# Miniprotein binders against CRAL-TRIO domain-containing protein C365.01: the designs that were tried, part 32

Target 1, 355 residues: CRAL-TRIO domain-containing protein C365.01, of Schizosaccharomyces pombe (q9uuc2)
Amino acid sequence: MADIPADRKKIVQEGWSRLFSDIEQPSYIQKFPSQESLYVSFFEQCAFDDFDLTLLRFLKARKFVVTDSSDMLANAIVWRQQANLRSIMVRGENGLNQNFVKASMYFIWGQDKKGRAIVFLNLHNFIPPKNTKDMEELKALILYAMENARLFLDSEQNAAKGVLGLVDLTYFSRKNIDLDFARVFAETFQNYYPEILGQALIVGSGFRMALFEGVWSIGKYFLDPEVRSKVTFCKPAQVSGYVDSKYIPLSMHGQFDETKLYERAPPETAGIGKPENYEELDKEYVDAAKEFIRLTREWIYAAGKPQEAEIEEKRKAFKYECKKLWRKGVALRPPNIYQRLGLIDANGHVDWSKA
Key: E = the ipSAE of ESMFold2; O = the ipSAE of OpenDDE; V2 = 0.75 times the mean of E and O plus 0.25 times the DockQ between their complexes.

## First folded at step 14 (miniprotein)

Design n5 (from j2 with R25L L89F; at its last look DockQ between E and O 0.92; V2 from the best seeds 0.00; counts 0 for: other shape alone 3.757 > 2.5)
Fold by OpenDDE base, look of step 14:
Structure n5 (fold): chain B 355 residues (1-355), chain A 100 residues (1-100)
Amino acid sequence: as target 1 above (355 residues)
Amino acid sequence: SEELKEEIDKLREEVEKLKEEAKKLGLTPETILELILKLFELLWKLYRILKETGDPELLKEIIELMREIGKLLEELFKLLEGDPEAREFLKEAEELLKRS
């Protein structure tokens, strides 16, 4: 697991101290069905990949203002419960609208030259929601996709570099434009999945690029300035600077045929997890969450004391066990498309050589 | 189509007025915020027209206007960023944009 940068240790400690104070407030606890549910949500939010790295993402997203960062994280923990994110993930891809899944608007494939997973956003496949039901189904799809994207953020594999977003405008048209959906997407992404994006490439030319730029004149303000700063506009010919040809779509004169992605994927199997398995796992999550809080408080108290090194090592080891415990939850779920393709193993190791 | 064209022409005139207002010296943060809000209103109107129009030429005109307004907005936001006292106005502007 990645060590906290020495220059960030203090602010991480301050961040945890504030968060723990906030989540122990009766007014905050009342937002959950139970206190146990709170700890489960906290664990699911923070334990993958590393508690401290998770907090650091929120800190970065709020310019290292501790209060803003802790509030943002506390809100994300509540949101996980309120959005029924667990239920979405337990139902798997088969629980989503299959027309939206088949549209392949969003998928991950390959790595960029910096080793970041490439998130494809195929706006030309986007069908604007016609009603509230469609909107809710699209939201569920986004949440499913974003939560799966976390699997590619393993610090042992990706060193917290985030993902490369690749927006293909090759077939982008007016019918693909929906700013209401774009707002929902942007808000969901920035509020609950901070610092996942390393860089986004908007790839297009001519009229289609101009069309996007026109809409971007509004849509860019749905994004936080920090997220917006990660967006780069480029021509198809410039994509080779960021991505190897094997992962560049055919539409951009690469070798990757995205149309075959779902054709190659085995069907989703039922998750192995039964209700009793999730109940037992949730007990483990509660205990682990409480222990992490205890160890972190002990670590903060040990600052500048002889026992600091010992408690740091103990805490580091425990965070690693929490990562494994988090993966135990993933293993109970229906396998995502990347797991079905053999790209992600049971240990969460990503192997693009199998692609 | 003719009605849409007339509406675009009116919006173009409004953009030009706001552009001239934005060139004035001594803009206060409050005035800048007002300009930003007006420009966003125009952008949203253009977006609605964009969603409805089937005419490729009108679509080009709309896109051009949206891009022009976009550039002007960037300039106005930069003016706010340059003023430490305008930080609250900048935050307010961004929040208003998210809600519009």
Scores: ipSAE 0.729, ipTM 0.893, lowest interface PAE 0.6, mean pLDDT 91
Fold by ESMFold2, look of step 14:
Structure n5 (fold): chain B 355 residues (1-355), chain A 100 residues (1-100)
Amino acid sequence: as target 1 above (355 residues)
Amino acid sequence: SEELKEEIDKLREEVEKLKEEAKKLGLTPETILELILKLFELLWKLYRILKETGDPELLKEIIELMREIGKLLEELFKLLEGDPEAREFLKEAEELLKRS
């Protein structure tokens, strides 16, 4: 019935009430090319699975302080527009710096023992940016990766547990280290993609681990304490306690060889993903955003009153339609590697039987 | 290379001085914050040398010193966390280090 934990309903209502007040101020609207683009950004930020679960991620990230949480979400909605995330996703993999793509710095495949999608963070393949242009192109790669990771955070499949990040230090060296970039990455992920990380495993031993720990003495402070607490250091032999051997990399004496998946993946089809393909969809996004706001204000007004239950059922049905509508937008993008491998099906859901 | 070794030796001397100061009893939250900032600056200096050196022995020395400073920073943060009246200094330290 209701996706919101019963003890969190009131604070979710308060969070939405504050957010709606903020985003409808003229000073906020003026940050966007149009009010329509504000609603599109709001929809794209929040509707990928469930509007309320998105707000809950921001609430958790700010320890359920409503003002801080709603401000954080409002900032993410502005940032999404300013970073032009739509353009990055519409251009697809072919629109990214191909040296960064070919490096294979990041890959998602399989589930850990808690059902979290596994993100292989191949730091040993990381190419530090050499200048401002490289930094911007690397940021585009991160945003492309994180937006695609949102498909793995479907509440029906993941129960809001986030992802497991797996960092293999076997081949890690100082050439893979760039703390200036690490700070940018940390800011991006924790400010705009809160609660995406469930746990990060830093796997290694000996000199490789010592090197990482030395740099970690600085890098840990780029992270909020809550995010920092999700990092676990372990040895390769301990990884089997977190993931099945099917998904443990060859370097850690498992069976997972992601290079076979890269070789199997069809290339991205040219000519897909054009901004004009979104003109009609954006009208639907605007209408859906306005309707969500309207229904949610009715829900807030009805809090503690007999009609609350009826409005909650209407909101539940509408949020489900919004989830489908959001995935209609995903279908207009060039297919990501997971779609081309068949891991993400025609309905925009992860088909774990393919992993 | 010789210049890098000399720089590391000087940074080690500074770390030892700050390490002794951090062991003193009765440190105020303000003094703890100052120590945190000085130690973090030394970490950044060591990091820059780490990026420049190809010498494996020098790299090992840098890593050992950085890990030592890292543990000391954790101890200093625990001192702030353990003092209810130091909550504003704890928040300030976290924000300053995050932006550095």
Scores: ipSAE 0.836, ipTM 0.945, lowest interface PAE 0.6, mean pLDDT 89
ESMFold2 (binder alone), look of step 14: mean pLDDT 77; pTM 0.715

Design n6 (from j2 with R25L L37F; at its last look DockQ between E and O 0.88; V2 from the best seeds 0.00; counts 0 for: SAP 71.817 > 70)
Fold by ESMFold2, look of step 14:
Structure n6 (fold): chain B 355 residues (1-355), chain A 100 residues (1-100)
Amino acid sequence: as target 1 above (355 residues)
Amino acid sequence: SEELKEEIDKLREEVEKLKEEAKKLGLTPETILELIFKLFELLWKLYRILKETGDPELLKEIIELMREIGKLLEELFKLLEGDPEARELLKEAEELLKRS
């Protein structure tokens, strides 16, 4: 369990205090079908990692301005409910548009030299949406991908606290470009999944790089300046400075052949979760969310007092149980490709020795 | 495609004009903001032509011009960032470009 940096404890306490006040307002609660669904969404947003580290991602994304940060998290909790993420994840990969799935637009495998999970962003396979239906189905694919990526962001397994995005421009062309969709992607990424990007490598040269740079002159302004600063342009020969050859794509003269992993993946099976299992899970999520709020208010009240240490230890143990409870929900769903390949174990933890 | 070539030529001329305006000394934050918006509008026009053209030579011209504008925008934003009185204008520009 990673601890809150000592110099950040006070601002985390202030952030939670403001968030709890905001989410108890009738005007906020009314945005949800029920108060229970609010607590479920809160839990699902925050408990995949340590609750406090989730808040720290939002704090960092808003330059540690408490009001902006707590508002951002409150908005993400509403958005999660409105985007119906539970339904997407319960339907699994087979519930997505299979042409988009087969295009292999993204894949997560291995770690970079800093220990970050590598996200292969296969832009050359991107199929721009032709209509509103395509747009919604493509958004569902992205949300499915981002929710599964959260399994790779557990602070205990990933000290670097982020992913490396790898974009190979070797086969990139004009047909793969859609700035209207790029805006939707950027908005989703920045507003609801803050601080998951550690670095993005845009790899190419010549005309392919020039094409990307031309379009990037517009698209970069969809991104906050802090996110833009994480984008690095480099040539294929420079990629070995970031990732071992085992994870460098064949097109860049490495050894990584993503297609071999798709070929060996067992087909998706139905999830083991039935409606009554999800009803019980929701009750557990609500109870855990309420207990986290109660313990955290005690922690805030105890700040600088002798009992703080005891409350911190109780909070720490409870947050660990919440991470396990969150992964119980993952275990009910149809297994994702990383689970089927054995990279993610039965407890929802990544086994990097399998990569 | 002759009409696209003519449109690209007009846009190139406008870019050169805006480049000369951007080189002037003593630009106010408001003038810098106006240049940013004009340049960004030109970028979107070039992007739309980029999607429509099948001519490789026109595509190269469009890409080069878009990259040139992109660099100029970066320099103009740096000028706003360096002026404490431009802080609100900078925030306004960033929000408008994000939503465009």
Scores: ipSAE 0.817, ipTM 0.937, lowest interface PAE 0.6, mean pLDDT 90
Fold by OpenDDE base, look of step 14:
Structure n6 (fold): chain B 355 residues (1-355), chain A 100 residues (1-100)
Amino acid sequence: as target 1 above (355 residues)
Amino acid sequence: SEELKEEIDKLREEVEKLKEEAKKLGLTPETILELIFKLFELLWKLYRILKETGDPELLKEIIELMREIGKLLEELFKLLEGDPEARELLKEAEELLKRS
């Protein structure tokens, strides 16, 4: 697991101290069905990939203002419960609107030259929601996709570099424009999945690029300035600077045929997890969450004391066990498309050589 | 189509008016924010027209105008970023823009 940068240790400690104080408030606990549910949500939010790296993402997203960062994280923990994110993930891809899934608006494929997973956003496949039901189904799809994207953020494999967003405008048209959806997407992404994006490439030319730029004149303000700063506009010919040809779509003169992605994937199997398995796992999550809080408080108290090194090692080891415990939860779920393709193993190791 | 064209022409005139206002000396943070809001209102109107128009030429004109307004907005936001007191107003403006 990645060590906290020495220059960030103090602010991480301050961040945890504030968060723990906030989540122990009766007014905050009352937002959950139970205190146990709070700890489960906290664990699911923070334990993958590393508790401290998770907090650091929120800290970065709020310019290292501890209060803003802790509030943002506390809100994300509540949101996980309120959005029924667990239920979405337990139902798997088969629980989503299959027309939206088949549209392949969003998928992950390959790595960029920096080793970041590539998140493809095929706006030309976007089906604008016609009603509230469609919007809710699209939201569920986004949440499912974003939560799966976390699997590609393993610090042992990706060193917290985030993902490369690749937006293909090759077939982008007016019918693909929906700013209401774009707002929902942007808000969901920035509020609950901070610092996942390493860079985004908007790839297009001519009229289609101009069309996007026109809409971007509004939509860019849905994004936090930090997220916006990660967006780069480029021509198809410039994509080779960021991505190897084997992962560049055919539409961009690469070798990757994205149309075959779902054709190649085995069907989703039912998750192996039964209700009793999730109940037992949730007990483990509660205990682990409480222990992490205890160890972190002990670590903060040990600052500058002889026992600091010992408690740091103990805490580091425990965070690693929490990562495994988090993966135990993933293993109960229906396998996502990447798991079904054999790209992600049971240990969470990503192997694009199998692609 | 003719109604849409007339509406675009009106919006273009409003953009030109706002450009002239933006060139005036003595812009305060409050005045800049007012301009930003007006420009966003125009952008949203253009977006609505963009969604409705089937005419490629009109679509091109709308896109050009949206891009032009976008550039003006960027300039105005930069002016606010330079003022520490305007940072809170800027944040509020961005939040309001997300909700509009």
Scores: ipSAE 0.669, ipTM 0.866, lowest interface PAE 0.6, mean pLDDT 90
ESMFold2 (binder alone), look of step 14: mean pLDDT 78; pTM 0.721

Design n7 (from j2 with R25L E85K E92R; at its last look DockQ between E and O 0.85; V2 from the best seeds 0.81)
Fold by OpenDDE base, look of step 14:
Structure n7 (fold): chain B 355 residues (1-355), chain A 100 residues (1-100)
Amino acid sequence: as target 1 above (355 residues)
Amino acid sequence: SEELKEEIDKLREEVEKLKEEAKKLGLTPETILELILKLFELLWKLYRILKETGDPELLKEIIELMREIGKLLEELFKLLEGDPKARELLKRAEELLKRS
């Protein structure tokens, strides 16, 4: 588990203190079906990969303003429940619109030269939603994809560097432009998955780049300034500076044939988790969430006291157990495409050598 | 096609007017915000036309105008970055852009 930077310890403590106060308010609890549901959502939001790293993502996204960060995290915890994110994940890929899945607009493949997982955004495969139903299906797909992307943010494997977004404009056209969808995507990403993006490369040239830049003149303002600052425009020939040729798409003169990705993947199997397994797991999540809160309060109280080191170690060990417990939940779900390809094992270890 | 061209020409004229207004010295944060909002309105109009046009030449013109407005917006936003009160206005402007 990554240690909290010493210079950030105090602000993390302040952040947790504020969050705990907020989530214990009756007005906040009432937003959930039960108090247990609140703790489940809290645990699912924060326990992967590390509670403190999760809070640090929210802190960074709000320029280390504790109140803003806490409010943002509290809102994300509520949102998980309201968006039925658990249900989406339990249904798996087979529960999504298969036409949208097959379009392969969004997938993860390989790692960049900094060790970040590469998130491909193939806008040319984007099918604009024609109705509210299509929009909801696209939202579900985005949530499924983003939640799976968290698996690539394991601090033990990728020291919180985030992902590299790679937007291929090679076949981008006017038909692929939908600012309503772009807004929904941007809002979902920035509000609920902060600091996942390390860098985004918009890759294109000529008219297609100009077309994107035109739309970007609007779309850029859907993104928080911090997220926007991570966006870089580049030519196809410049991608080799960021990514090894084996993971560069054929469209960008690389070696990766993205069209074969889903062809290679075994079919999704049913999740092994039964309702009773999730009920039991949720009890464990509630207990773990409460214990984390208790240990964190004890840790804050121990600041500058002889017992500080002991409680820090105990809390660190407990966060690690929470990470395992979080993965126990993943193991109940239908295996995602990356798991089916053997790229992610049961322990959450990512192995791109199998790609 | 001719109607779309005429609309683009009108939008171009509006962009030029706003560009000249943006060059004025002593712009207040409120005036800058007003310019930003007008430019956003123009961008959204151009976007709508972009979605409807099948003419490659018109499409190029639209893209060029959108990019021009984009540059002007960046300049205007930079002018606001120095004013703490402008942050709230900027946030509001961005929210309005998201809703339009």
Scores: ipSAE 0.742, ipTM 0.898, lowest interface PAE 0.6, mean pLDDT 91
Fold by ESMFold2, look of step 14:
Structure n7 (fold): chain B 355 residues (1-355), chain A 100 residues (1-100)
Amino acid sequence: as target 1 above (355 residues)
Amino acid sequence: SEELKEEIDKLREEVEKLKEEAKKLGLTPETILELILKLFELLWKLYRILKETGDPELLKEIIELMREIGKLLEELFKLLEGDPKARELLKRAEELLKRS
């Protein structure tokens, strides 16, 4: 379990103190169907990695301004409930629009030379939404993808920060462009999933690159400057400097053919995720969220006192148990494609030897 | 098709007008913001035409013009970023473009 940096302890304590005060306000609680659903959402937002490292992602995203950072996290907790994210993940891949699933708009596989998980952003397969229903179904696909991507961001499994996004422009055309959806995508990941992108490679040349750059002149402003700075434009020949040929697409003279992985993936098993199992899980999440708050208030009160170190070790142990509890929830969902391919094991951990 | 070409020609004329205004010395932060907003509006108009056209030569013209505007926007934002007194205008510009 990674520790918070020593120079960030005080601001993390201030961030939690502010957040706990905010989420206990009646006006905030009223945004949820129940106070229990608030605690479930809080736990699900924060416990996939260390709670404090989750808060640090929001602190970094708001330049360590405590009020802005705590507000951002509080908004993400509300948003998770309003987006009905639990239902999306419980229904699984079979619950998504199957035309969008079959299009193979994204895939996660392998690591770049810095150890980052590679996210293949298959824009050339993107199907623009035709109407409001299509937009909602595409949003569900993106949320499903982002929640599963969180499994690749666990601090215990990698030293690298974030993912490498790989965009292959070889077959990209204007039919794959929808700036309205691009805004939805940008808002989703930077407002609710901060600090997941390490670098994005936009790979192409000639007319394909010019086309992308044209619309990028608008789309870049949907992104915060920090996120924008992580985008790199390069030619296919330069990709080998970032990614071994094993993971470079065939179109760029590499060896990676994701269709072979789709062909060997077992289908999603029906009937997983019975209602009573999720009711019991929610009780565990509520109890864990309340205990985390209690321990963290003890920690804040102990700041600068002799007992602080002992409380920190108790918190560290409890946060680790929370990460395991969060993954118990993942195990109750229909298995995602990476679990079905054996890349993610029964405990929700990535086994890079399988890539 | 001919209607789209006429609209592109009109937009090109407007871009050239704004480009000449952007070259002037002594631009205030408020004037820079005004130019940014007008140029971004033109980018959106070009984007809508880009989605409608099937003509390869027209598409090339649209892309070139959008890229030209994009570079000019970057230059104008750098001018705001370099002025300590323009911090609030810079923040406002970023938010307006993000929501447009």
Scores: ipSAE 0.843, ipTM 0.946, lowest interface PAE 0.5, mean pLDDT 89
ESMFold2 (binder alone), look of step 14: mean pLDDT 77; pTM 0.714

Design n8 (from j2 with R25I L33I L96I; at its last look DockQ between E and O 0.84; V2 from the best seeds 0.00; counts 0 for: SAP 70.764 > 70)
Fold by OpenDDE base, look of step 14:
Structure n8 (fold): chain B 355 residues (1-355), chain A 100 residues (1-100)
Amino acid sequence: as target 1 above (355 residues)
Amino acid sequence: SEELKEEIDKLREEVEKLKEEAKKIGLTPETIIELILKLFELLWKLYRILKETGDPELLKEIIELMREIGKLLEELFKLLEGDPEARELLKEAEEILKRS
């Protein structure tokens, strides 16, 4: 597990102290169907990879303003429950609109030269939603995709932290433009999945690039300045500077045939988790969440005391157990396309050599 | 098509007016924000026309205007970066822009 940078320890402690105070408020608890649901949402939000790394993402996204960061995280925890994110993930890909899934508007494939997973955004496959139903289905797809993207953020495997977004404009056209959807996408991404993006490449040339730039004149302001700063425009010939040819799409003169991605994937099997398994797991999540809070408070209290080292090690070990417990939840779900392709194992190890 | 062209021409004229206003020396943060909001209104109008037009030439003109406005917006936002009070106003403006 990645250790908290020494220079960030204090602000992480301040962040946790504020968050714990916020989530213990009756007004906050009332936003959930139960206090247990709150702790489940907290655990699912934070326990992936490392609690402290999760908080650090929110801290960074709010320029290390503790109040803003804790509020943002508290809002994300509430949002997970309100958006029924658990239900989306439990239904799996087969629970989504299959036409939208098959459109392959969004998928992850390969690693960039910095070791970041590449998130492909194929805007040319995007069909603007025609009605509220389509919009909700697209939102569900985005949430499913973003939640799966978290699996590629394991700090033990991804030293570069984050993903490379690759937006292919090769076939981009006017019909692919929807700023309402773009806003929803941007807000969802920046508010609930902070610091997932390492860099985004907008790849195109000529009229299609100009078209995108025109719309970007509006759409860029849907993004937080920090996210916006990660966006780079480049030509197809420049992509080789960021990505190996084996993962560059054919459209960009690479070797990767993205059209075969879903053809190669085995069909999604039903999740092994039954309602009783999730109920049991949720009890474990509640207990683990409470214990993490307790250990973190003890750790904060031990600052500058002889027992600080001991409680730090205990807390570190516990965060690792929480990571495993979080993965136990993933194992109950229907396997995502990356798991079905054997790219991600039960331990969350990503192996692109199998691609 | 002719109606759309006339609308684009009007929007172009409005862009030029706002561009000249943006060149004035001693713009207050409030005036800059007003310009930003007006420019965004124009961008949204252009976007609507962009969604409706099937004429490739009109589409090029729209894109060009949108890019021009985009550059002007960037310049105006840069003028506000140095003012802490302007940051709060910018946040509010960005919120308005996100909702428009």
Scores: ipSAE 0.738, ipTM 0.899, lowest interface PAE 0.6, mean pLDDT 91
Fold by ESMFold2, look of step 14:
Structure n8 (fold): chain B 355 residues (1-355), chain A 100 residues (1-100)
Amino acid sequence: as target 1 above (355 residues)
Amino acid sequence: SEELKEEIDKLREEVEKLKEEAKKIGLTPETIIELILKLFELLWKLYRILKETGDPELLKEIIELMREIGKLLEELFKLLEGDPEARELLKEAEEILKRS
């Protein structure tokens, strides 16, 4: 586990202090079926890589204004419970609308030249929702996708601390456009998965680019200015400056053929988690959440005192145990496509040599 | 369709009127925001026509006009960004557009 940047320690301490106060309020607790479910949601939101890095993402997203940042994180913890995110992940890919899954609207594979995971945003395969039911099923798809994308954000494996979004406009048409869904995607990304995007490349020319730019005149305002600034428009010939030819799509005269990966992926198998496994996991998550809170309050109290270093080492070791415990939950779920292709192991660790 | 072409021509005329107003000297932040809101409403009207039309030539006209409006909006936001007294109004305008 990496250390908290020295210039960020105090604000992380302040952020946790505010969050713990917020989640103890009766009005907050009442938003959950039980206090245990609050702790489970807190753990699932925060422990996947490093509790403190999770908080830092929310701090950065709100320009390090502690009250705004802690409120945002508290809302994400509630949202995770209310969206039934656990249930989506436990049902797996087979639990999603199969027409949307088969459309191959997104895929994650390989690294850009800065070591960022590449997210292929296949807008040309996007199927706009026709009604409220379609919209809800598309929302479930993006939640499944974003939650699995968290596995690529491991700070020990992703030094660039973000992803490269790649949008290939070669086959893009107006049939793929839905600004209502674009708003839903932008809000989900910005409110609940902050500081994931390192850069987005919008690649195209001619009429395809003009069409995208026309709609972008509206859609850009769904994004916060900081996120908007990460979008780069370029022509196909410029992509090689960001991405090795191995990962540049065939349409741009690269070597990447996503369909070959789908063809060799084994079908999804059932998860190994039974109800009693999840009951045990939840008890472990609750206990770990309570211990993290206890250790963190001790750490905050010890700030600037001789005991701080010892408590910091205990917290660091405990966060690593929490990271492993969070991944025990991943191992119970139906394997995602990246696990079935061998890019990610059973515990959610990425092996970039397989890309 | 002749009905869609007539609607697009009407919207283009409205854009030209707003472009002329945007060129005036001494625009207040409140006036700039009114222009932004009107232009953004025109963008949404054009988007709805873009979703309706199957005519490739009308589509090209819609796209051209939307891109023109987009550039004008960028220039108007730059005027607000350059005025420290307009900082809260700029945030309010962006929030209105985000929700619309």
Scores: ipSAE 0.845, ipTM 0.946, lowest interface PAE 0.5, mean pLDDT 90
ESMFold2 (binder alone), look of step 14: mean pLDDT 80; pTM 0.748

